# Designs tried in a protein design chat: miniprotein binders against p81326. Part 7

Target 1, 226 residues: p81326
Amino acid sequence: MLHFGGFIMEINHISKILEKEREEYIRNKVEEYLKQGFSKDDAVNKANQSWRTYIGHRIQDVIYNLLKKFLKDSGLKVTTDKALNNRNLPEELDKVKRLIAINYGEYLFLPDADVIVYKVENNDIKIIAIISVKNSFRERRFETTYWKLKLKESPVTSHIKVFLATPDKDNEISYKCPNGKPKKMRIILEYELDGIYFLKEDFEETEKAKHFGKIVEDIIEISKKL

## First folded at step 8 (miniprotein)

Design Te11
Fold by OpenDDE base, fold request of step 9:
Structure Te11 (fold): chain B 226 residues (1-226), chain A 80 residues (1-80)
Amino acid sequence: as target 1 above (226 residues)
Amino acid sequence: SMKKIRITIEVPDEEEAKFIAKIIKELAEEYGLEVEIEVRGNRIEIRIESDDEEKLRELVKLIEWLAIMYGAEVEVEIEE
């Protein structure tokens, strides 16, 4: 177990908390929908659908908050793509936005970047890593891989590490060859990305596939080489 | 011996304070611990009294993690 700032990152505690959040969220939503005149069955179904959307954003926020806290003492800064989607940005964030932009000829577009880690040295900004957070792999399975490859094409962005963080609750990418059958998604993601970090204990660990608790150490190490 | 702990949480989003407080209450109930919780704006104050040091320690850890997960500041004070 890795100790960060005196805390051991205990995934079990996080999971327990998220389960309590789910229970409370569902209860509140069911009550809301009942007040709107829906049947009990409809209210429950709608609440569960709402939770599926909510939990995706919630996990991103959790990871953001964890990284922000545990990277702070190292002098590293954290932002999000959402924070960059403003018309008026402070100078620092405007620079961050420009340093992750991908060139498509007449247009610049941003990669999907749920969390962005950077440092400021002598008023210069260096982008260290982008973390994509995926709760489910039902949709857009290789989107993060696409962005990694695009970032690699430019000398401006080629140094940026791209990580995937996931709880992988359905074991979609936890193992490379379960029952002797290769999992295409796991193999490709691990090959193309700089790392995969699991918010769970039951997975096949490799040099690139690690427990989420190691992400802070890895980012700090990368930051020292830039 | 009865131990008394006071926990103060300051949440970034005031709208989430009541929700967080309710989660803490449910966590405490699961451990069979009685808690007093007050919410004032973005500040949550929690008082816990128990003779079960192990359960108390576990609950405090969960509350600390909960605070981190919400980007909140947390202070823990042992009163007795």
Scores: ipSAE 0.803, ipTM 0.926, lowest interface PAE 0.5, mean pLDDT 91
Fold by ESMFold2, fold request of step 9:
Structure Te11 (fold): chain B 226 residues (1-226), chain A 80 residues (1-80)
Amino acid sequence: as target 1 above (226 residues)
Amino acid sequence: SMKKIRITIEVPDEEEAKFIAKIIKELAEEYGLEVEIEVRGNRIEIRIESDDEEKLRELVKLIEWLAIMYGAEVEVEIEE
């Protein structure tokens, strides 16, 4: 068994694994598209597009599995927005869903929360944190900030920490003032959110912008105060 | 001296077991290590023998992280 404290030092292992997954995934998809009658160029382009969709969901799954594994011993439970949208929802998850729902008059909507951390004490559920996982910021740039502001508006949800986790491979939010100009996305996200956690080494660290390996410790400390 | 390691991975999704096993094989090949891999339903059993303790340690670490990344349970057993 590996402890989460080794996660930062193991980013090289995760990255190596993901590269092998990419290579095998693309090989399989190219073969499938060739058998469907696509040209080699089309098959490669379609396989690469398929990978970009896959890797986005894959990173979310990796984060979910890591948090579930390393928060369990602290009595913290982890679920996802996808799990909360199932038709036959267990009572515990139904309570989680109701505790994060946002009221829009005659409608109730869940925030776009990829991963949700909560605890159960004496049949009471306390939502600790919501983690939004973003692979790219080309679309829906301030989605996470919107949900933080909505959660902050109600006394029922105002305590919920909202975090952003991202590899940010294109450096869209890695630095506050690249080339001497303020980066609006980074500055607003850092100001409004409770934390930004980078799944890479090269970014500008601040009190709120940290390596992803710190997230488990931060969540545990927050849960102790709740 | 020769080290013998057995690794058992229990994957929650049986459909992924074949893919995971292939990733493990490719990782082992990159390290120049011979591995025996058997997939039985949702279980992957891996046997590695080598006198290169450094490469063994690194491959085992990769396999453990791979299992965590898939939400799989992993057991590592050192045989003498």
Scores: ipSAE 0.725, ipTM 0.902, lowest interface PAE 0.8, mean pLDDT 87
Fold by ESMFold2, fold request of step 9:
Structure Te11 (fold): chain B 226 residues (1-226), chain A 80 residues (1-80)
Amino acid sequence: as target 1 above (226 residues)
Amino acid sequence: SMKKIRITIEVPDEEEAKFIAKIIKELAEEYGLEVEIEVRGNRIEIRIESDDEEKLRELVKLIEWLAIMYGAEVEVEIEE
């Protein structure tokens, strides 16, 4: 069995697996589109578009499964925004939902959070962190920053850490000054968020911008301070 | 120094088991390793025989990470 201590060295394993999944997914989709009567070129184009949509959800699932696996022995629990929007929530998750909801006058909304980490101590629930998973930054670039700022406004939620996890394959935020000019998106995201965790090796590492493998250690240490 | 390893993976979703088996086969082929894979419902059984311990160890690591990525349970047994 793999343990937390080997997580950082295994990032390349995750990347290799995802590439094989992409190859098989695209192969299957091309065959499906060819059967529907599309030309080979159209089928390939459509398959690649389909993968782009799918990989965003797949990366969220991978991160959820990894965090759930590696945080369990530390007494930390993991849930998702999707799970919290279900009808007839268990009492524990209903408490999580109430603790993270944001008040907009006559409306109450959950922040857009892909993964939520919390603990239960002395019959009390404490939200530790939320992780926003972004595959690309073409749209809604600063949404995660907005939610961090809203959580800071209330004493009840101001302790919650807000992290961004991303493969950043297009290098949209990998470096602060890639051509000698400040990259606004990277600078603002790093300034406002509690951390950015990259699912790749090629990026500018800082105190807040780290390899994804460090996220488990960071969450555990934060939970001990709460 | 032929080494025999049996790996059992229990996947939450039966449809994913077939897809995962295909991925394992492709990974093994890339390493030049012969594998026997059986899928029964949500259970995948993999048998690997090789005298290349380094490649075998690397493939097993990939299979273990694959299981984690799907929230699956994995058991590895060394046979003699």
Scores: ipSAE 0.757, ipTM 0.914, lowest interface PAE 0.8, mean pLDDT 87
Fold by ESMFold2, fold request of step 9:
Structure Te11 (fold): chain B 226 residues (1-226), chain A 80 residues (1-80)
Amino acid sequence: as target 1 above (226 residues)
Amino acid sequence: SMKKIRITIEVPDEEEAKFIAKIIKELAEEYGLEVEIEVRGNRIEIRIESDDEEKLRELVKLIEWLAIMYGAEVEVEIEE
């Protein structure tokens, strides 16, 4: 309910920082590949490919760190699917893992969730939301919707909100009807997921498709209803 | 009116500290601000002196966001 217009300004600071990181990253990688004996053209191509892989993981880390920082004062905790896949889990994280695992007969798998938000009350753990971070939609376009549908099938996990966070630099899902034609991916993702949060300013905003700056407020509001 | 600010950032990884220090230097150069940056293990110490309060405020804000993006602890002190 509180106004977060100032957060949109802070998102622009994040974008500025990431661009400086890109410039330095590419510079360092080109130098590294040149020392390995690659030609200038090959070194540049390899550096750009390396960045595309790196930026995907980097954005996940940024979102994790932002949520951890800004949800702390509301008593909400944040973890990642990477952390949950470690062999020797603390008891708290082991409980989180069990509460989001999906049963496929004799096999248990975690949904593809990059960031998990939960709370601890009276030694009980309640999963609030999972956030899937996608930098591109060329592959695995509806993976997040599959996991939402699977979580919805069980009464233990049906309350878990499933969000998608994306910079969507290529405008793959930014608009519902670009040039008058329905964009299937945007329409289906918005219909099936509990929210889409854009790490950019230019997109078609709806009740479910919002600026990323609203995600903290939304998660806090949801947690109060559980 | 010269303002003197000391910023301390603590990160868990020395390699990240060096990378972050380079980003801070590039940001400072963009704003035309002179900075002294020292990396000691996992700690980055930044000293900024400027009479341009607007640019100083903006650079400090960017450094604070940078620290948050790395999950780092940051402390800003005004020295006079």
Scores: ipSAE 0.761, ipTM 0.914, lowest interface PAE 0.7, mean pLDDT 87
Fold by OpenDDE base, fold request of step 9:
Structure Te11 (fold): chain B 226 residues (1-226), chain A 80 residues (1-80)
Amino acid sequence: as target 1 above (226 residues)
Amino acid sequence: SMKKIRITIEVPDEEEAKFIAKIIKELAEEYGLEVEIEVRGNRIEIRIESDDEEKLRELVKLIEWLAIMYGAEVEVEIEE
């Protein structure tokens, strides 16, 4: 049993692994496309395109797995929106699904919730946090903010913390005022969300903008207050 | 003195086991470490022998992180 109690989450290791994963993924895809009869240049281009799609899902899975592992000892549970998209849910997950639902009058809809952290106490479920994972902010820049605001409107969901986790490779939200110019997206996301967690070292740290390694501790502390 | 480490990884998805094994091999090569890797279904067995304890420790750490990232269970045994 890896006594994970002492594992300092080092982003450098994760980044290194993801880099090697990229190299291997690209190699495999290039080979696949070559076998399909594409030229070398076409195969490389297609492989890179495939990687862009893959890495988005991969980062979500990585974050899920990290949180699942590091929150386990605290008795906290982790699920995903995908896991909730089933007609036949176990009672526990059905309750989780209902407790994150947003009321639109005639309809209930789920927020985008890449990762959902909850606890079970005496058969009661308490939702602790929703983590949205964004690899790029090119599309739907404020979607996570929208969901946070919607969750805040109901006494049923107002306590749920909403976090953003991102590698922010393009430095879209890493700094508030680079070169003296305010980054609207960073400022708004930090203001509206409960926290932003970076899977990188090069960012402006604030009370709400932290290294991803702190997310576990923060979630545990929140869970104690609920 | 030569240290021998045996690492066993159980991957939730069998289809990913071969891919993970390749990543481990590439990581080991970067550190200049020789590794023996066997893949049996969803189980990866890695044997590493080195006199460089620092490199060995770093590689083991990377493999542990890799396992976590895939939701895999990992066991590390020091043989010598």
Scores: ipSAE 0.804, ipTM 0.927, lowest interface PAE 0.4, mean pLDDT 91
Fold by OpenDDE base, fold request of step 9:
Structure Te11 (fold): chain B 226 residues (1-226), chain A 80 residues (1-80)
Amino acid sequence: as target 1 above (226 residues)
Amino acid sequence: SMKKIRITIEVPDEEEAKFIAKIIKELAEEYGLEVEIEVRGNRIEIRIESDDEEKLRELVKLIEWLAIMYGAEVEVEIEE
């Protein structure tokens, strides 16, 4: 019995922290814009706009750091697409990059892979999962689905699990049929992807749509089968 | 009885250390806890003294989560 020392990933703590980060970030940006000569109203508006951009990257970083921390003891490694975009890659990361590449005949392209989980066994790299992090679904709604389908087409990548992680603040995919109306995006994403993990409490849970706190366990379980 | 806790955080990005320290201060203030915070490079040292063990525990947990969220290492020492 791996006593998972019960650090129950309390999303409540994460949310609280992110809210404090928001408050501090906005305060700092407002002050900055005021010093630049903007009006208070303009400064606030600009700060809020800046936050919308910042929080997207921040959530990705948070997820990366969480996975890195909680998968470490299992011997699993975590990297990011950003790390793979370097010209001079360590051998390990170069292998990771190649193992997630999608063939388009004359070209190889990487899927959108905000976080990549892999293991190294006997100098062999096995890609376990790709996690796409989305804060908003207003644009490129099915891009993650596209990449999942493309990865399935190759025996090299067909085993790779593709997960979506989202806070879904606007409840775009939190429920399948709110008020009896089907949310196409939720239904399609859940159908095509290996899982959706919510960084929130208020969502419709299913076999494939889970609380983000379960992602570590799921990844570890998958890793044992590879 | 008054409990004293020392928390040390090592932040990967030195530029974020001051920001993190401010967040900790704000969190502590929300709980009505007095904290002493020192930032030296990428190292944040926090001293908390309180007779409210529950609030203290909650704040420590939040700080630990905050550290994880930033990929930082955290050490918690109970002094008294």
Scores: ipSAE 0.804, ipTM 0.927, lowest interface PAE 0.5, mean pLDDT 91

Design Te2
Fold by ESMFold2, look of step 14:
Structure Te2 (fold): chain B 226 residues (1-226), chain A 80 residues (1-80)
Amino acid sequence: as target 1 above (226 residues)
Amino acid sequence: SMKKIRITIEVPDEEKAKFIAKIIKELAEELGLEVEIEVRGNRIEIRIESDDEEKLRELVKLIEWLAIMYGAEVEVEIEE
C-alpha cells in the first residue's frame, strides 16, 4: 500500500477518472440515440446534454462513497435523500427522515438534501450535517441557503450543519470579489451556510470556504460537540 | 529493479466490475504499464510488473480513487 498524501492531490485523479467515464458514456449514448433514429449531430448533442445530468449524479455518488468510507471508523453513518424517499423505509432511516423534516403547517417536507450524515448513540439518532452537492449554479442558486434558514427556525433542527460541495468549474462562486466586484452568490452562500467545500484547487479560501479534503475532519469535530 | 504488485478490488455493484476493469486497463495503457486483469463476478484481480516505481504508485493511486468512486474495497499486495 502507498500512503496517500491528502485529498487535495486526489482531485486530479478523480478528474482523470471522470474524463474516462465521460468518453465511455458519450460513446454509448450516441449509439443509443442513433438506434432511436436520431441523426449523428442530434445524437451527439443529446448525449452531451445527458452527460450534464449524469455527471451531477456521479459527483454526488463520489461524495457519498467517500464520506461513508472515511467517517465509518468515527461511528458516523451516511445516507441520501433518495434513500429516504423509499416507500419501505427501515426504522432507522425513517427516524433520520423525521429528524430533518421541515414543518409547513399541516405538511412536512424534506429539505433538498443530497447527503446526510448522522450518528446513532444510545438508541437515539443525531443529525450532524447535510451536504448539498451542486455541479452548476445556473438554476436553484439559493436553494441550499433557503433550507439552512428553515432548519435554523426550529430548536429540533437548528444544530444541523448545512454544507455545499461543488467543483464550481465555471468559477461562479470561487471568489468573493472577482475584479473588485462583489459576487452576490458567493457572498450570500458563504454568509448563510456553515461551509462551502470546493472540489478543485483554484478558489478563494476562507474560514468557511475550504478544499473538499477538509470536510471529513470538520464533520468529525462537529460530531464530538453533539 | 522490477516490482510485482497484485491488486484485488471487491465491487459492491457487480454490474460495474467490467466497466471499472476497462477503465483501469486504459489508465495503465496511458502510463505505459502492462497489466493483467481478470474479472470474476464482483471481483477484479490485477497483476502489474514494472521497474518504474513512480508510474506504479500513480496507477495504484488512480485505482484506489476509482474504487472509492464506486464504493469498492481495494487490497494491494507487493510480491516477488
Scores: ipSAE 0.476, ipTM 0.764, lowest interface PAE 1.8, mean pLDDT 86
Fold by ESMFold2, fold request of step 9:
Structure Te2 (fold): chain B 226 residues (1-226), chain A 80 residues (1-80)
Amino acid sequence: as target 1 above (226 residues)
Amino acid sequence: SMKKIRITIEVPDEEKAKFIAKIIKELAEELGLEVEIEVRGNRIEIRIESDDEEKLRELVKLIEWLAIMYGAEVEVEIEE
């Protein structure tokens, strides 16, 4: 008899599923482009380019759905910066938006946060953490640290934990001193952020740099202190 | 010992139901399992029969993770 007493967060299952999604996505896009009159070579190239854009959003969606599912039993709620930019927000989300906004004088702006974790306690909303999801570090390498520093400037937002989640397939931040030399990106990101969570197995684990599967436990523990 | 399992998935995003069903079929094929899949709107029904309990358990686990990754609800029923 099959037993499903609990779900163990397992990055290898997620990776296997995403590979099958890639295969089907590419197949569908190639077919679509061929019907539009592109050559086979052009259709394949365009499909691969489309996937590179899609996978970034897909990883964000996966993280959102996973956190929403596994944090629910602890009374924690999850939303996204995309949801917060909709017009005519429900009152709860409007409060979330205001509680993460950064003050630039006459203007208020949201930090670039992909996923936001919060709780509702006695009709009060408390922001627990924001998670920035980065697929690669070719551009805007330190964007997440900028937002952490801005959030620290106000007593209203200084408690908010800022995490980075990444597959880091190109090993841009996986190790602190690859080949005996300090890796600037890894050192600065780990120093400034509250945590880095890797969506892969091969990286240098530290107190702040962990397997993504640890993020649920960490968020729950933080929420108990607030 | 032949096991018969029925899995029902309720997908919030109906337009992705057929894509998800295709992924499940491909996962089953890789494991060497025969599956019957029916898609009706946002609902996917999957029937699996196998005497290989380890492969069956692995496929069910993959389907449950797939459902989580799409924010879908899943029910697993073992038929006797």
Scores: ipSAE 0.793, ipTM 0.930, lowest interface PAE 0.6, mean pLDDT 87
Fold by ESMFold2, fold request of step 9:
Structure Te2 (fold): chain B 226 residues (1-226), chain A 80 residues (1-80)
Amino acid sequence: as target 1 above (226 residues)
Amino acid sequence: SMKKIRITIEVPDEEKAKFIAKIIKELAEELGLEVEIEVRGNRIEIRIESDDEEKLRELVKLIEWLAIMYGAEVEVEIEE
């Protein structure tokens, strides 16, 4: 069998596959737009814009599938915020939804949690972690920290670990002091969150800032404490 | 010596099977490996023959990761 932690230095396989997916996706979209009557230049521009939207969702799906695959033997279950917003929720998922909801007076809202990890123990559900997946930090830089702080305000949700997973291709949070001066975004995110997991090799590793390959081991260990 | 490998992938989303097969073909071509790929519904069968064991192992690893990334089941069988 394959163990996710044993493939940390093989993250290049995922990146290689995603590059081939990009090439094929763009080819297919250009062909589609040309059939719609767009010029070649316009078709290429539209295909690239389409890819930028697609890759964000694709990375979330990849993380979901990886976690589901590698956490199953540890008795941990994985779901998504999209699944929790489905109209026909099984009772188990309805409980998961209720256990992560944040109270705003008369209103209940789910935190921005792309992927949710939980366990079922003695017919009870315990939320272990939520993972926010960010492809870039051009907008909504500290949204994940807001949700962590809100979850800390209630004894029902204060145990929930909040992680950020990111390729950080633009190096916006990869280093704490990239030019000898503290990078505010990296410092605050690392301070407030329970962990940052990088989908790349070139970053400053700390107790909370790690390769994505470590996330499975960390989640399993946390689940044993709960 | 010449190695022959058969890989079977069962994709949960049949609509993506042809796309996945195209990705596998391109990965193989980049490695200089010749592959036979057959898609039947949600099932992809890949046959690979090469004497370059390092490239074979690399392609198999890529296919296994690709399957995980799509939530697909994969079976790898080494023939002769």
Scores: ipSAE 0.678, ipTM 0.879, lowest interface PAE 1.0, mean pLDDT 87
Fold by ESMFold2, look of step 8:
Formats: C-alpha cells, sequence, structure tokens
Structure Te2 (fold): chain B 226 residues (1-226), chain A 80 residues (1-80)
C-alpha cells in the first residue's frame, strides 16, 4: 500500500499509466470503427475524438479515487456531483448537496463540482473544496470562475475553496506570459480560483498553480482551519 | 537473489478487469519482466519472478498506482 508521501511524488507513474490506457483505448476503438465499415483514416479520426471525450471522464474518476484514498485517514470524505444528483440520497449526501447549492430565486442548482471534499464534525457537515476537472479549455473556458464568484456571493458558501485540475496537454493555461504576452485564460483563472493543479510537469509554478501531487496536503491544511 | 511475488487486485467494476490486466502486461513488458496474469471475474492475480529487484519494485509501484486509479484493492505477497 502507498503512503501519503508517495502520492505527492508519484505523478509520473499516473501519467505513464494514462498513456498506456490511451494506446490500448485507441487500438480498441480503431478496430471497432473498422468493423463498422469506416475507412482507416476515418476510424483513426473517430477514435481520437472518442478518446478526447473519454479522457475527460477518466481523469475525473482518477482524481476521485486518488482523493478518496489519500484523504480517508485525515477524516475527509469525497463525493461527486453525479452522486449528488441521484433522487434517493442518503441523509449525509443530501446535506452535502444542500450546502453547495446556489439559489437563483425559485431555482436551486449545483455548481460545477466534479469532485467535492467535505468533513463531518460533531454531527455537522463542512464543505472544504470543490474540484473542477478540465481536459481542455476550447469550451466553457471560464465556467469554473463563474461558480467561484457565485459561491462568494453568500456567506454560507464563501469559505468553499474552488480548485481546477487539468493535464493541460495543449498548454492553454500552463504559462502566464508565453512569448512575452499575458495569457488571458491563465491570468484570470489563477486570479479568481483558489488553486490550479496540473497533472503534468511542464508548467509555470506559482503559489496558486501547482503540481497535482500537492492537492492532498493543501486540502488537509485548509480543513484544519475550518 | 530471485524473488517471487504474487499480487492480487480486486476490481469494483469487473468489466474493467481484462483491460487492467492488459495494461499491467504492457507495463511489465516495458520493464523486461515476465508476468503470469490470471483474470477470474473481478479478481486479477499476477505472479512475477525476477532477480532484478529495482525493476520489480518499479512494476509493483505501477500496479499499486493503477489499482488506486481504479478504486481497486491490492495485496502484495512474497512467495517462497
Amino acid sequence: as target 1 above (226 residues)
Amino acid sequence: SMKKIRITIEVPDEEKAKFIAKIIKELAEELGLEVEIEVRGNRIEIRIESDDEEKLRELVKLIEWLAIMYGAEVEVEIEE
């Protein structure tokens, strides 16, 4: 069994595993599309498109499983927005849902909260952090900042940390000033969010923009102050 | 100093067990390690023997991370 220190230092192992998953996924998908009658060129294009959708969901699952594993011994619990959207919620999760919901007059909606970290203390639930997982920024580039701003509008949700986790393989937000010009997306995301956590090594590290391996330590430290 | 190691992975989603086993096989091949892998339902059993303790340790770490990434339970035993 891996220990907390191993999680922080082992992001390279995670990325190596994901690359092997990509290779096998692409091979399986190309074979599937060829059997459907597509040309090889079309099958490859469709397989790559399928992977882009799949990897987004896969990274969310990986982050959920990692956080659940490594936060458990610190008394912190982890859930997902999908789990909170079930009709028949256990009492604990129903309370979590109500604590992060945003009021739009007669409507109540959940923020973009792929992964939610919370604790239970003295029969009370305290939401610690919400992690939004983005594989690319071609669409919904600032959705996470919108939800952070909405959570800040209420004193009951303003304490909730909002993090972005991303591989950012296309370097859309990896550097603040590539070619000497400020990158608007990176600058705004870093300014508005409580943290950006990169699932890769090659990015400009700052106080808010960090290696994903630091997220467990950061969440634990935040939880001690709530 | 030949080592024999048995690893057991219990996967919550049994439909993923064969895919996971394939990934483990490919990781082992890159390290030059021979592995025997058996999939039965949601359980994956891996048997490894090697005199290269550094590569063996690396493969075990990769398997443990892979199991965590799927929310799976893993047990590692040294066999005699």
Scores: ipSAE 0.755, ipTM 0.919, lowest interface PAE 0.7, mean pLDDT 87
Fold by OpenDDE base, look of step 14:
Structure Te2 (fold): chain B 226 residues (1-226), chain A 80 residues (1-80)
Amino acid sequence: as target 1 above (226 residues)
Amino acid sequence: SMKKIRITIEVPDEEKAKFIAKIIKELAEELGLEVEIEVRGNRIEIRIESDDEEKLRELVKLIEWLAIMYGAEVEVEIEE
C-alpha cells in the first residue's frame, strides 16, 4: 500500500470503476444506436468500437486527474498538450509550451505530451516530466521513444523525464522475456525511457518498470533534484 | 448501529453528472447498499444508510476514487 498524501492509490478500485464505466457506456451507446435504427447485434458492435476509442482518452484523463490531485500538495503543477493548443495562453502555460518545444530548424514542434508536470520557482518554470499515456501499442509503438530522444538532444529539454503509463491489458510490454523470448518493445521502451508505469498488478517489475502508484513519489523525487 | 453518510460531489462537467450518478448507483447495488442520489446541475448528492460499516467504507472509497478520476470535488459527511 503506497500512501501518497494520505491517500492509498488502489488500482483495484480504479479498474473496478472503469469496468462499471464501460458497462454503462456500452448500455447507453447500444440504446443510442438502436434508436438510430441499427440491429441489436450492430448496435453492440458499434458500441464496443466506440468504447475502444473512448477508453484511450478516458485513461489519459484519469491519469491527468490522479497526478493533479496527488502532486498538488508538493507544489507541482500539471497540464496537458490539449491545454497548450490554445492561441491565448496564460503566461505560465505559454512558458511551459516553449520549454518543451523541439527544434527542427525553421520550425518548433511539441512532443506528444499527454501530461506535463512542472514547477514554478521564483517565477521560473522548470519542466519535470512528460507522461505519455498508451492504452494499446498497436500503433506508433516507439513514438514516445522518439520524443525522448529528441528532447535529449537539446540542453534546454535534456533534463525532462519521459514516462510511459499504460494498463497494458494485452500484455504487450508487461514482461521482458516471456517463455525465454525477448519482447522487443518492452526492452526498447524500458531502455530509452526514464520509466514505465503500469496500471496493473501482473507485470515484470524492474528499476524502470514500476507500478503506477510509484509515479507520484518518483516525480516528487526528481523535482527535488532540479 | 445504523450509520448515515451524506456525500456531495461537484463535477467539472455537468454533462457527466448523470453518468457518474448511475455508476455510483451500480457500485452501491453491487455492495447491497441502498442509496438515494440526487443530481442538480453539476452537483451530486448521495445519502447512504446502513449498519454494515465495512460496506459503507468500501462504497465511500469507491466514490472518492471516482471523484478523483473525474477531477471532481467530494465531501463526505457522517450524519449519524
Scores: ipSAE 0.826, ipTM 0.936, lowest interface PAE 0.4, mean pLDDT 92
Fold by OpenDDE base, fold request of step 9:
Structure Te2 (fold): chain B 226 residues (1-226), chain A 80 residues (1-80)
Amino acid sequence: as target 1 above (226 residues)
Amino acid sequence: SMKKIRITIEVPDEEKAKFIAKIIKELAEELGLEVEIEVRGNRIEIRIESDDEEKLRELVKLIEWLAIMYGAEVEVEIEE
């Protein structure tokens, strides 16, 4: 149990809270759809569909807020790709945006960077890590690895650690070889990325695959080496 | 002995304050705790009275985590 700022990061509390959020969210949406004239069954189905979209964004927000809170005392800063999409950026965020950009010759594109951790020292910005947050792996399974490889190709971005954070509710990448069958996605993600952090307890732990509670410590350690 | 706790949460997104308050109520109810909750703008005030210190501590922890998860500030005051 990692004590950060006096809080033991207990995934159990987070999971419990998210479950209550789900229940309340579904209830509210069902009520909304019933008022719109849908049947009870249709309302429930629509609410569940809405939740699937909502929870993806919610988990990203949770991770952002957790990192922001627990990295604050270390002097590290956190932002999101959404914050960087603004036309008028503060100078600091504009620099952050530029420091994560990937060169495609005539074009610069940003990697998928749900959460970006950086430090400011002597007015210089150093990008420490990018965290990709995935709730499910049904689509774009290797997108995060693509971005890691692209970042590695440039001396400007090669030092940036790329982490994946996931609850992996469907156990898509929790184990390498369940029942003796290799899970391609887990193996490739673990090989290519700097780390995978699970917001759950039931996973195969390795040097790179860790409990989400370790991410703060790992980021702080990386930050000291940059 | 009966303990009284006041918790104040300042939520960065006012639109979420009512939702958060409902979550807190449900968490409290699950623990068998009676809570009074008031929402004023982005501020949530929670009053809890219980003789069960363990449940009270658990609820406080849950609320603190909930606050962190929403990027909210939380203050806990023990009244009695």
Scores: ipSAE 0.825, ipTM 0.938, lowest interface PAE 0.4, mean pLDDT 92

